# VHH binders against Glutaminase (glsA): the designs that were tried, part 12

Target 1, 327 residues: Glutaminase (glsA), of Synechocystis sp. (p73903)
Amino acid sequence: MGIGVNSDPKVVHHQSIPKPNAMAIANYRAITTKQWQTWVEAARLQALNGKLPQYIPQLSLVDPGNFALDIGDQNGIIYEAGDTDLTFSLMSVVKPFLWLYILHHRGWQWAEQKVGDRPSHLPFNSVEQLEQDGGYPRNTMVNSGAICLAGHIPGATIEQRCENFLTWLNHTAQCQLWLDQELLASVHSLPNPRNLAIAHLLAAKGYVEDATLALETYNQLCCLSGCLKDLFKLGLMLQCPQPPLQPDTTARVKATMAKAGLYEMSEAFFRRTGFICKSGVSGLILACLPAPSPTIFACYSPPLNEEGNPVAPLALLEFLAEFTSRN
Short names: E, the ipSAE of ESMFold2; O, the ipSAE of OpenDDE; V2, 0.75 times the mean of E and O plus 0.25 times the DockQ between their complexes.

## First folded at step 4 (VHH)

Design a5 (from v17 with L101T E102P Y103S H105K K106Y Y107E; framework vhh_vobarilizumab_d1)
Fold by ESMFold2-Fast, scan of step 4:
Structure a5 (fold): chain B 327 residues (1-327), chain A 120 residues (1-120)
Amino acid sequence: as target 1 above (327 residues)
Amino acid sequence: EVQLVESGGGLVQPGGSLRLSCAASGFTFSSYGMAWYRQAPGKGRELVAGIYSGGSTSYADSVKGRFTISRDNAKNTLYLQMNSLRPEDTAVYYCATSQWTPSGKYEDYWGQGTLVTVSS
């Protein structure tokens, strides 16, 4: 498929992930500690121009100077900086793993009937986009797609659905994520009329059976929390899947991340850098980097730019992209 | 041209106080976040305090409760109030900011530094 728009919400033709523009292969292990320190300082300085999200009260109270970075591969950590004991919520970083869960358990042929894999040029919480698409979500990285998929996690209750997902994710990634109950209460403390409208539209059009069940399951998944080591292991699972997880399944997740993982800038950034990313509003970027071996970038810094992407992690990725293109 | 000029450093006894100032010129001061960094002899540079575009502030754990960052946008001046000073606070203190330039790049600007010595 080319870049054309498929207008039929019942039929989605999978487009192969675009290859990045030709770039020199970077040896990330050859980057000096002094170069990393210089980039980290510059990225943290850029983050002074970011803002904390105000629509989730607990995220507005986080120390904006919090910072943690791991870059590494299956052979170990290449560089580490900041406070690696900091904990944070996944927020939208959970979306690739929800997609992975559904693909692993239900398969692609079933999944494509519920959610697309095309980019969205409207905001991640757009009700208008979902209305234009007849209730069929554009992709799994926008709220409508993730809410839809959360509605299809098996379990008798919201709590059981969240537990089934969390248990699978922790076992498969070998991490120790947990549900942050205080953050969940914070999410519930303010109304979210856009997500509520999305959930009701999905139910009205038959993409989920229960709007409340889908939305509340999604809310719990966004409040799953961990530390830098957990985030790195999630990235390692995407780059180096182990049986019974299939490489084709992780490849499909990464294809969607390339199209939609950084909101409106996703496709352009991937085409320029080759970096496959997902951001979360708590201050996270998880990225899969081109290298001679599969490389993971996991970074936490709460200040966000106008698009909602974390300033310091994005700045670090820009430094790496410039380094890669020059070498 | 962007310029940052620090002042207010000096010799002070343990438990004393100093107020550092950074006079900024050549840019729209109110539009940018600002920070104080320090560098002790033989050590790397570290972030001491930041004041972000959204109004939030952050402090290194070693200075929380003792130092206060503030700004006066009418005077284009950044401040660092340093209370309960300790010998380990001895360092050159730098004012810093990062700005989007017309060339499509972020550029970092640093002052020349002001020396703070805490000793008896």
Scores: ipSAE 0.673, ipTM 0.890, lowest interface PAE 1.5, mean pLDDT 88

Design a8 (from v17 with Q99T L101D E102R Y103S H105T K106F Y107T D108Y; framework vhh_vobarilizumab_d1)
Fold by ESMFold2-Fast, scan of step 4:
Formats: sequence, structure tokens, C-alpha cells
Structure a8 (fold): chain B 327 residues (1-327), chain A 120 residues (1-120)
Amino acid sequence: as target 1 above (327 residues)
Amino acid sequence: EVQLVESGGGLVQPGGSLRLSCAASGFTFSSYGMAWYRQAPGKGRELVAGIYSGGSTSYADSVKGRFTISRDNAKNTLYLQMNSLRPEDTAVYYCATSTWDRSGTFTYYWGQGTLVTVSS
């Protein structure tokens, strides 16, 4: 009934890259420091109209003015702003990496038996969509898909499963993520009947063996935390995979992000901008940007729009898309 | 048309206090978040304090515990209470907001600024 901060975006022209004459203009290094500063200022003003998530108490107490931005590639940082020492939880940003983990260790032929790769037009925590699909999750970026995959991480206990995933992720991305135990307690402090219903439906339909193990493993993965440098390195892993990661595997993860990484707006945003994104309710957007050099956008700002996407990171991506498509 | 008019700036001694006001008009004030920015001589603008549409507040580390942002929706007025002022707080202070139309187009608004000078 209300208009959300992220409703009815401006019409943007999407231009195919690359052509030799367009390469310097399409290069994110062509953007001046003053232009970046103007966009950051405007994005932070838009964020004044966002809200902190209320269903996780620790996230409701975060400073809404927190801000950190890195844009760069394998050769280094192109632009950096804000407080890069701020720490935050991955929340839903963990989902692409959980998908990558399963694809890397089990392969697509096994994974397709447990989860689809189709877009969803219902909210990320929809029990109704999972019911309509007979317990088969639409994609890995919705809660049902991620809970399902978390149920298939190897380990005898919830803690061992989380540790196996965390150790692999830190080693592969060369980052230093850690499990925020206080945030995990905060997640457990309020009921989440939708995720509980999802986990039970997955178990009832045979997609996971243990609903509690799947859900609680998923909860721990969402509470994995780090700083901007860690988030940027996760993006490098997707854009510039190193052996033993295969480019085809990271390409499949990015394809799912394009369909479902920004909730209901994912396909329209990707079609318009070419940007491959994943948001998290702690205030994160991680994005893979089209460029001559594979480019990573990593941004943290806690205020969210009505869809649950971070206001300032999304505004920055909109400014960047308009600039790039018009040049 | 949206207008933001700041007042309350002036010369104050170190350790003193000032209360800035911003009179807003031309939009539904209660529906939008508001902020105070400042620009010191030779520096860019920085966010000092924000009051968000959800009721949350934010402060720059340099002013946390000394400054308090507040609003009076009945009077369409934003305030900044500044206590324990320091020479480094010397700047032009700007009231700022962003509004949007039904198409989702954002417009950014800044007041003219009010000068705060902290010196002996």
C-alpha cells in the first residue's frame, strides 16, 4: 500500500560492451573521485529513508549511518569510501557461496535433484512457493534453497558442518570470516515460523534428512561475519576463480544471482544493467559488474528499502548503471 | 517547492553549546529522514548526524555523545543540539534530505547553511 524506496526505477539504456571506442568509457577507472564522492553523498541521503530490520534484534541496534564501499578488480581497488574496518554479518550474501560449495563438491547433476535455478516472484521466505513446487526449492537464493543445501554440507553436527564450510570458504577466498556467536543468539531470540515451516516441508518431501540440522546449519552460515576486505575477496573468488574452482561453476552461481540475487527486482535489474548482485539484510550488496576487467562492487550500509535491499548500495549501482549505459 | 532554512549558528567559545534549527517546507516533512552535514574550510562535506524515517539516529564518531539530533514534526523543524564544542567543529552546517516522486525519482535538497565558529 505504500511506495517503497526501490519502486519504479528510471528507464536506463543498456549498451553492449566491448567495442574499442567504448572500452575507456566503460572502464570504471574512468570515473573521477569527485563523481564517486557525489554519488556516495546522494546514496547516503537516500538511505535516510531506509529502515533497519526488526526481526533480528542485533541488526536493529546497528548504527544506520555505517557505510563502507570498495569497487575494484584483480589489479586492486579502483575506489574506496567509508569505514573499511566495520564488521557485518553476511546473512543472505552467504547463499551464493553455499551454492558454490555444493556445486564444487557435488556437481550440478547431484544438485539439480535438490534445488532448481528458476526465478521466484514471491518473497525470499515464501512457504507458499515451496508448497506449490511440492517441496522442491525454486532456486538457491531463496531461503528454502539455502536451507536445503545447508542440510547437505558434510559433518556430524551443526557446528562441524558450519566449520567445514567456513574453513573451505576462508581458504578458497583467502579471507578471514568468523561465526558471530552473539548474532546467532540474537537470531534464536525471536521465532522464525516461516523458516521453520520451510525446513519441515523440505524434510517431509525428502529433500533434506533432518529439518533441525538443515535449519540450524543455515542459521550459523548467515551469521558468518567479516569486514569489507573479506566481502571484496568473496567477489574476487566469483569473478576470478582460481584452481581448483572452475569458471563454469562460478558462472552458474552468477547466473542464479542474476535471476534471484536482489529478491523480486533481480531479473529486471540484471536485464537493464547487466549487474549480477546479491543483497543481505545486514546492509550488504556484493555485485559482479560487466567490464573489460572483471569488476567487484562490495558495499555496506544498514538501512533497507521495503523489499529488504540496502538503500545506499542499490542507489550507487543505479548511478553507476546510468553513467555506464549513457557513455 | 522544497525549502530548508537553517538558523542558530554563531560564534561560541570552546566548551560552549549551540542549538541549530532547520525549518522545512514544500514536502510532507514527517515522511522523510533528515540529516545535518558540515563543511569545514578547505574540506568536503561530511555527515554529522542523521535521523532516519524508521526513527533511528546516527552520529559521526567525532560528535558522538556531544551532539543530539531531534525533530518536531508538528513544526516541520529539525534540530541539532551541540554541546562541548571544539575548535574543530568550526564549519558551515547544512540541513539535508532526499524526497521521491511516484516514479521513484529521487531529488536531493540542501539548505543554504549556517556558520558555526568555535574560537576564543
Scores: ipSAE 0.682, ipTM 0.896, lowest interface PAE 1.5, mean pLDDT 88

Design a9 (from v17 with Q99T L101D E102R Y103S H105T K106L Y107T D108L; framework vhh_vobarilizumab_d1)
Fold by ESMFold2-Fast, scan of step 4:
Structure a9 (fold): chain B 327 residues (1-327), chain A 120 residues (1-120)
Amino acid sequence: as target 1 above (327 residues)
Amino acid sequence: EVQLVESGGGLVQPGGSLRLSCAASGFTFSSYGMAWYRQAPGKGRELVAGIYSGGSTSYADSVKGRFTISRDNAKNTLYLQMNSLRPEDTAVYYCATSTWDRSGTLTLYWGQGTLVTVSS
């Protein structure tokens, strides 16, 4: 982190986390219940203008009115709304934790040989970007980076690799995620030629040993599922790591999220708000909010905007950013 | 000027049916999602049914299978067909949407409400 960047994709140096242009420091516990209720109602109304993802059949069939919100810190929940018993898949929200797993077990010097830490202004599933970069993934939050890292999880089979990751994640975060086999079948029911091309390019260029193993492990990780409590605990692990996790390791993960966690809007949003986010196509945003107390924002609402970010969770973060900039 | 005007509320016996209408004006109705909320005496507002801009619908668990949300884009009208009504459905029902004003600012709009009373 903080060592600069090189234009050669085979030579990588960590860049420091982007600094927000104006960072608001807020006491989220000072926000009234009435203000939270007003924002939740407004966000859910905005979600009416979103759409369910159509390229994963099981996600196209969820109730678009599903909603769950936790905001809190290490001292507990500050505000909770919606149906906290709802279950959902992590999808791309798994990517920060895959990066954390690799950094924790392999170290950043090894990891940097496999994946970069530069923002991408092309879509998260761009084959063209990976081709231009010679098969070296731009960052860990795009599909190429996550597929690459999934190929390096230890295990004799796809199933064993997924189980090794899941067991570590559940133990470390103190959560109870599971692999949704029905969702995995749904993911397999439609072709994904872009992810297939990415996996084969990574193998052809030597970044993974087996394209199928890497891609199928990645597919299983995206189908890991949980409830709001699990998502909150994942955020708590990033903000308040417990041994053997080191704060430097979680800081590196959050640096990548700031650059690439919300697709094309990531860096601009972080610079404006100071909020470090990751979205998932199932309707999730997990966010790390700035001091004075490390705060976690965990929100589920299935309708997505045109960029693929969940409408209601984004609206809530925009309300929070506006509030903190004025107070 | 965006306006939402509800109608169709009234007194109905348990097991009966009512159809609520919401006449929308001042915006491109077909481009926006619409919702029905309700507020029972002494309670907060709750989302009853939503019809999303993508065509998907959503219902509160308490009304699922009994209520149907629909729209007529040619008439700029939102409907809520309420069947098998129960005393606990007694509430003021509100039509709601989120739309952009002339300057591109996102604004929330609520109707005045229509009272539904389910009692003998």
Scores: ipSAE 0.480, ipTM 0.799, lowest interface PAE 2.4, mean pLDDT 87

Design b1 (framework vhh_vobarilizumab_d1)
Fold by ESMFold2-Fast, scan of step 4:
Structure b1 (fold): chain B 327 residues (1-327), chain A 119 residues (1-119)
Amino acid sequence: as target 1 above (327 residues)
Amino acid sequence: EVQLVESGGGLVQPGGSLRLSCAASGFTFSSYGMAWYRQAPGKGRELVAGIYSGGSTSYADSVKGRFTISRDNAKNTLYLQMNSLRPEDTAVYYCATSTWEGSTFTDYWGQGTLVTVSS
């Protein structure tokens, strides 16, 4: 008790993410190509037990054998596998960057009035959790938090709001994301009653001004698409922020990812591995790995487990965690 | 114990067809995805075809349109129908799965069946 009550607000130096007690210092460059190939094969085999999401038709039609992996740092790629020309939507991987955008432009004191930073013990699309919290979202990695923040992106229209966010993100990360209009049409083709209920509850409680504008902006941000190198650069922006991004701002984003980035398994996984992750339903995991050189893990494989996390990327992170604890 | 036993390999002329079978035992076959891998002489092992939870399938680009993966859950058997065979399809073909055991996945491989495509 008391660290959160009496602590210095310097997040980077005082509230930095602790490493697991039993884990050895990571040296990812010491991992052999043969070891990587063995892990990739085992991870892809585990992915056979995953399923494609059915609630977004375009995502249900992707090749489940699609695979791409980058691990690296500011000095370059450590290991690369799969088809790096594959394109995919960010889906929930956009949420850390939406949080970063709001913190950068509006600051923490404003943001904390709209969204919390506490872990959720219910599913990420839970209307019940938001009702219990009086319309105040638990954190930015749950759907309610992201929908809330999307409602506060500046712009006269949904399109302009998305363009303002996309332009900033592409410039800041030096990537080339685009809005996938066909995927957006696919998202609109089936009802999402939980997200609609969340957006209406946020508006009813005064956390957003317009439920439809908030939800539709959020839908467009989830449909922002790119390739493996774009995903890697997004991770590099979190680990190695350049001015005008403040290290304290990226540290806050990573702290929320550690608590809530992998749905129900987030805290347990972080406590065991020290890996800071965010998953997306298209098959993505983006992870910030503890190391003397800030390391990024970016992986795409569409099959998901029952929690909604991609099977093969998660398996690879499990292999990495076991290896680093032994070495 | 999980056991996978392949059969159906052999010598075939270019343009010919073969059907590989994999008899599975020791696990709830219908609950798990299955795959065919191959390893050609002097090369690494590669994924040829997979059948995933929910029924989705995937194929290596080199075999798309020529090979078909299927399963018979009542017989606990995985199949690979190979048509329009080419010399570069020559390899040992392995049936594989990954099953949930306690708190982790364990990978299982068959012993392999040799497919030789030559005149």
Scores: ipSAE 0.706, ipTM 0.899, lowest interface PAE 1.3, mean pLDDT 88

Design b2 (framework vhh_vobarilizumab_d1; at its last look DockQ between E and O 0.93; V2 from the best seeds 0.74)
Fold by OpenDDE, look of step 5:
Structure b2 (fold): chain B 327 residues (1-327), chain A 119 residues (1-119)
Amino acid sequence: as target 1 above (327 residues)
Amino acid sequence: EVQLVESGGGLVQPGGSLRLSCAASGFTFSSYGMAWYRQAPGKGRELVAGIYSGGSTSYADSVKGRFTISRDNAKNTLYLQMNSLRPEDTAVYYCATSTYKGSTWTDYWGQGTLVTVSS
């Protein structure tokens, strides 16, 4: 009866981002307008087979035909399509930036005591995984990790904690994000029992001091809203960090995105396409190519696949990957 | 083989109505979203209306309140009810879908049907 040595769940394996096979530097600026249009059209057709989330009422009411796309680099936008004035909530797309905030202010040595950096093969809202891991969140991209980190944002009140984070993020990324109070009310209208269980387990195990403060702070962060320009700027911050941000800090965030940004499909997607991504239930994907290309991909399209990822943005990334492989 | 065949186009006066149909075959019609596109002379193709696999609908701003997309799954038919037609609605209208086979999405288009709105 081999006593399976329960590997200490607290061991943070800093695995290097797997090198994407063909770091072919694709010149996206060489792509014709007609080709871009063809891909966008195809992606939007695929999106007809996606679904809107139902567990947040306000997100179920958006126009599924909403679409906005920016692709660019440090020199500016390479291609733009759709309505870039549309506003949306970040939802889970806030998680990399929460991770960035904690790394920047607390450092990785402190952070590793609170959250791991391992991929998950269970859903992003799994309570079972957290239980199995003794209350130690697997990574910062699953809900347990994000709730845990949210509980450690400084501030006297939940509102102040959100404001502190928002102010820092807007300043650092030069964004104009804001808290959508209507969306927050919508989130509150349907309590999430899994997130509640996660928050309480975190508190019980000593990873957060107050379950309610942690969860509610997380909820507010998810409801931060902006437009495509803001999302693109957030990508620029990750790809081209400016002082006082350190490149090692953004690199760690990107590494986590590669492992967990699309949840269970993250590693496979990264290996296939070379893109590191973070998706959100509102229909967002922020994607980056690792070095040497500083390419930023920002896309909004609400329809989701079965895994909960936006259909059209994923299709576009696949097209780009295919293009790169051929050129 | 997937086939999409549009019908119902024609000449209509401003303020008039038309109903377009798209007969679909060669795939499980009820499982996929469908869309209407149009292309006016000298202009690019544009999305007019979409009906998603889950039943939600979306419309271009230019046709909101005037056009209605619907489907009959029993007949494998997509419809576009066009009311209060305007000269600027003059275009070839196309039915479209994207289906999944194996690991690949494939886009399909009909041959189009001409709608002319003129006094």
Scores: ipSAE 0.617, ipTM 0.862, lowest interface PAE 0.8, mean pLDDT 93
Fold by ESMFold2, look of step 5:
Structure b2 (fold): chain B 327 residues (1-327), chain A 119 residues (1-119)
Amino acid sequence: as target 1 above (327 residues)
Amino acid sequence: EVQLVESGGGLVQPGGSLRLSCAASGFTFSSYGMAWYRQAPGKGRELVAGIYSGGSTSYADSVKGRFTISRDNAKNTLYLQMNSLRPEDTAVYYCATSTYKGSTWTDYWGQGTLVTVSS
């Protein structure tokens, strides 16, 4: 005898945290060179319909046909295409690593008092979203969260703060990033009233102590630059953390990327594919792909879609997602 | 149906010029970027030049300064002006595009036009 009770009218079911609808784990080494070449060709044809960002002069003048791709794991490169010596700025791709820096040095308990871990309902640069939330940034992948965290990097000057972050990141990921001074000058020549308003609201609500220091540190971090090998190594650090980095810390960064790393499409794309991505307006996607051997996708292609995501890297991820669902 | 038809290929001596045309139909030509590719005997197909939907252009290093991509949206025609031709430019030249309809991307290629650069 054993009739069970499976409901209680007083119980309110909470909405589940979104999970991927289908995650495929595949051996990307099974993809032939001919198939890769076909996919790259198709992705670059799609990129003909992308546009360069118009509001950053140095980025609007790059060769739209620039292209570089590395996919691999801790054992090395699986496939490589294009000109991997091309250099680029990280722009928004720096945000996961700023989050990683803060979590590593200050811990989660301190960090959650400064920034949330939830998707934004409004655009990544929205002052209105920050106002509605009383100055508490939704997450670290939007400008309000990144400016807030930049304001908490230690250093006596803006330059020392950027150098502290840069030297830590280069050492920890074994990469060779640098501050692009010409790009920084271009950023300084451009008014950004939304970011200025964000920085002042953060300071007014007590989330940063100095709006100018927070904003200018953030501007310098966005101008950190490297090549595709550097981007791949940053991905490897997230997928295969080494001491003193804790696996919980990189897992939190990846969780935020899954929710917010591709602007408006972030949650839907992660739910469909299981791919954990961060895009940047210079034409970058860095992605962590599920696999028995943790896999990194690093791709540079300047033309962007209407949401601000690079067209060719996203097309390649779509091809990979279809391959994994059918194999 | 989408149709891309190249013309203007032929035999030319080194240092000469040719202008390739690609007549396009079956889609809204002005809405999409276009590219020229080429394939030499025994080689893979390579991008020669692209004209992007935002108006920017790109060229392979081997043709920069010698080739110019352009388009005439009123005539639905893509062009490739090829100057200072070299024997290494010998290839079948294709025009190509990718269009977005019904939530899917579809790639279209012309049949190609042969360019031979020889004495």
Scores: ipSAE 0.746, ipTM 0.921, lowest interface PAE 1.0, mean pLDDT 89
Fold by ESMFold2-Fast, scan of step 4:
Structure b2 (fold): chain B 327 residues (1-327), chain A 119 residues (1-119)
Amino acid sequence: as target 1 above (327 residues)
Amino acid sequence: EVQLVESGGGLVQPGGSLRLSCAASGFTFSSYGMAWYRQAPGKGRELVAGIYSGGSTSYADSVKGRFTISRDNAKNTLYLQMNSLRPEDTAVYYCATSTYKGSTWTDYWGQGTLVTVSS
């Protein structure tokens, strides 16, 4: 809020949830197959101008022409395109589900002691932001917040913590995610000095007990992998939660995604479109779309723009937002 | 004004080779990704090969190992080397790009070049 640096980031006054500038509630089932095909072709053509991430070797070697799209709701798929057998890592798309896990098991009153719920205007891996905030992470969608939360998953070892999270997520979402050990080795093959500095700062300030345990658990969670059907089911869990998962818990996760799910563009995009999104550097966008029937958008296309958001999925959401704003 | 002009199509026997060219003008060619699409009689348009602004390439499974996309930025030209041609490769081949000007992306397509592989 306002001009200058917040001197006490733990003291949070009432936070406003971003409101969409236009109410973009549409009947997505009314969109023709020909219109979807036209948008997919245009989005894939724009993706020619994207780049593969170079900081994770395995992700730098994927086929940039990979593409898969599902749009649907609890009644089934509305439109499907591309190669639905493709597998991919969640990367940062895991962050909303880590937040959901902690809220479900620990509750908000505990969680607010460890992580904030404020937008960040600096990059997702900013050490400088965490320093300015005294080691208290801005929100759960930036790396500092996710690393902090990963440090609080129950388990004696990194592997047990990852297994406990994965088992819960697969059971709750009814999906079949798995840990990609080859990708994890690839993540370990290059230094990540920013995430290491974040983990040490969190430990130094008392937000996690063990920097290495927190960071390595986080790395394993980012390497959880699946297919388009799994990604769609994760979105369905957010939009249509089933007991014992509470709707107020998923609503809180979606509110954080609206503020911070697409890096620096999150609030502006949500305010303009009403779409609640989370991106991952493997090429994913998972989005919750406003509709009379809660709608899920799940899309995979590896080429990224300069901010790290996938080009083709973002282009599709832009086409959809323009369509819904006119109808 | 962006223009894409394809050439190099023709009649070829199964197992033969052709090289298609696409001459590009009206934009900073080296800054944008390029693609080859094809449309066979009675079928929809299919992405055949892409060359991305970052230098990566991609191919449809049906042509992988047989076709090679390349570019010459000094000549503003895109190429598609087609080897081991099959009757099912018979199609009109289009080059395409998307460019950014002002605040919008605009897609551009060539007029196409016909490739006929006789059985």
Scores: ipSAE 0.741, ipTM 0.912, lowest interface PAE 1.1, mean pLDDT 89
ESMFold2 (binder alone), look of step 5: mean pLDDT 88; pTM 0.883

Design b3 (framework vhh_vobarilizumab_d1)
Fold by ESMFold2-Fast, scan of step 4:
Structure b3 (fold): chain B 327 residues (1-327), chain A 119 residues (1-119)
Amino acid sequence: as target 1 above (327 residues)
Amino acid sequence: EVQLVESGGGLVQPGGSLRLSCAASGFTFSSYGMAWYRQAPGKGRELVAGIYSGGSTSYADSVKGRFTISRDNAKNTLYLQMNSLRPEDTAVYYCATSTWRGDTYTLYWGQGTLVTVSS
């Protein structure tokens, strides 16, 4: 018995994703300024249907009309829009860089003992998934994986661990991220019982030594903040790594982002578009786009959809995917 | 099926006030965010004010503190209260929304209402 892909739009074939035509014949530099302006206008209008996150008070109070976009490559910015001086927290966008840090310093053979590389079919903060997996995190893009890895950053204190990570990241990406202490206090102001349960389960099963240290280090990393230029440079580090950072290491990070970077929609979106993405609850999407030149998409817009992904950045990626399929 | 009809535009002196209205029909008004955009002669459209499905509001820096967006869900009407009007506020003002239809978002704009701030 077989299944008909054309009779059920939710059924997906197990074939390799073909590379977009943009890599062969079209490129993002061919897009007109008028077309970019039209897409930005449409994306911001779609964002009216998004909502601010309620579980972090400081993020619930941001201006939902905040917007900033950079798309570019190693040769410079292709298009820029919005307020590029806006600052924002990385939140879950830090997770690919935490993975990169651990792979760079500890290597893959060590890292695979602490965290898997399989998609999760349950929410990013699922305690149930971690229980089913015996305390072994499914992948680095879910909270359990990131909390686990945060527990293994070297340093005598939470503050030293965060500083060691931040110093490495700023130096390697040539950016100027900083720890937002006010946002960290906001994160601490409300209970997070799911992340607390995850941290305790990781410790109980031996994947971290200290649940509190792992969780609080993770909280500090999520509160690392910057501007659009910093986010773009983080993307350049993934697409155009410089020695001593190894291309195989960044390729592993991007492979995990393709599987799990946009929560429940990650696999379907990657399979359809070829875009490698990571979202953060502050309103960020950072994406690595297939193109003749390695291309970076960095976008900030606070309103989120029901999955927790930013509405306007996601809409822009949909417009780009349609452009590459038609040109 | 979605229709947006703006009204309330006109000629006003600098420092004056106007209240724009947008009558909406053809969708569940209370479930969707709404916005006011404007287009000055020879320029592109810009977002002036938004009222989001979650209830929060946003304003362009150029109008913050002078304009107030509000809605009446019982009347399916969006409003823009414009105070301390300046010549640079002269533009066609558009009511706008985005609704989910099938597998795509569809954008809707009204026909616009002209606001002229001049002596």
Scores: ipSAE 0.423, ipTM 0.783, lowest interface PAE 3.0, mean pLDDT 87

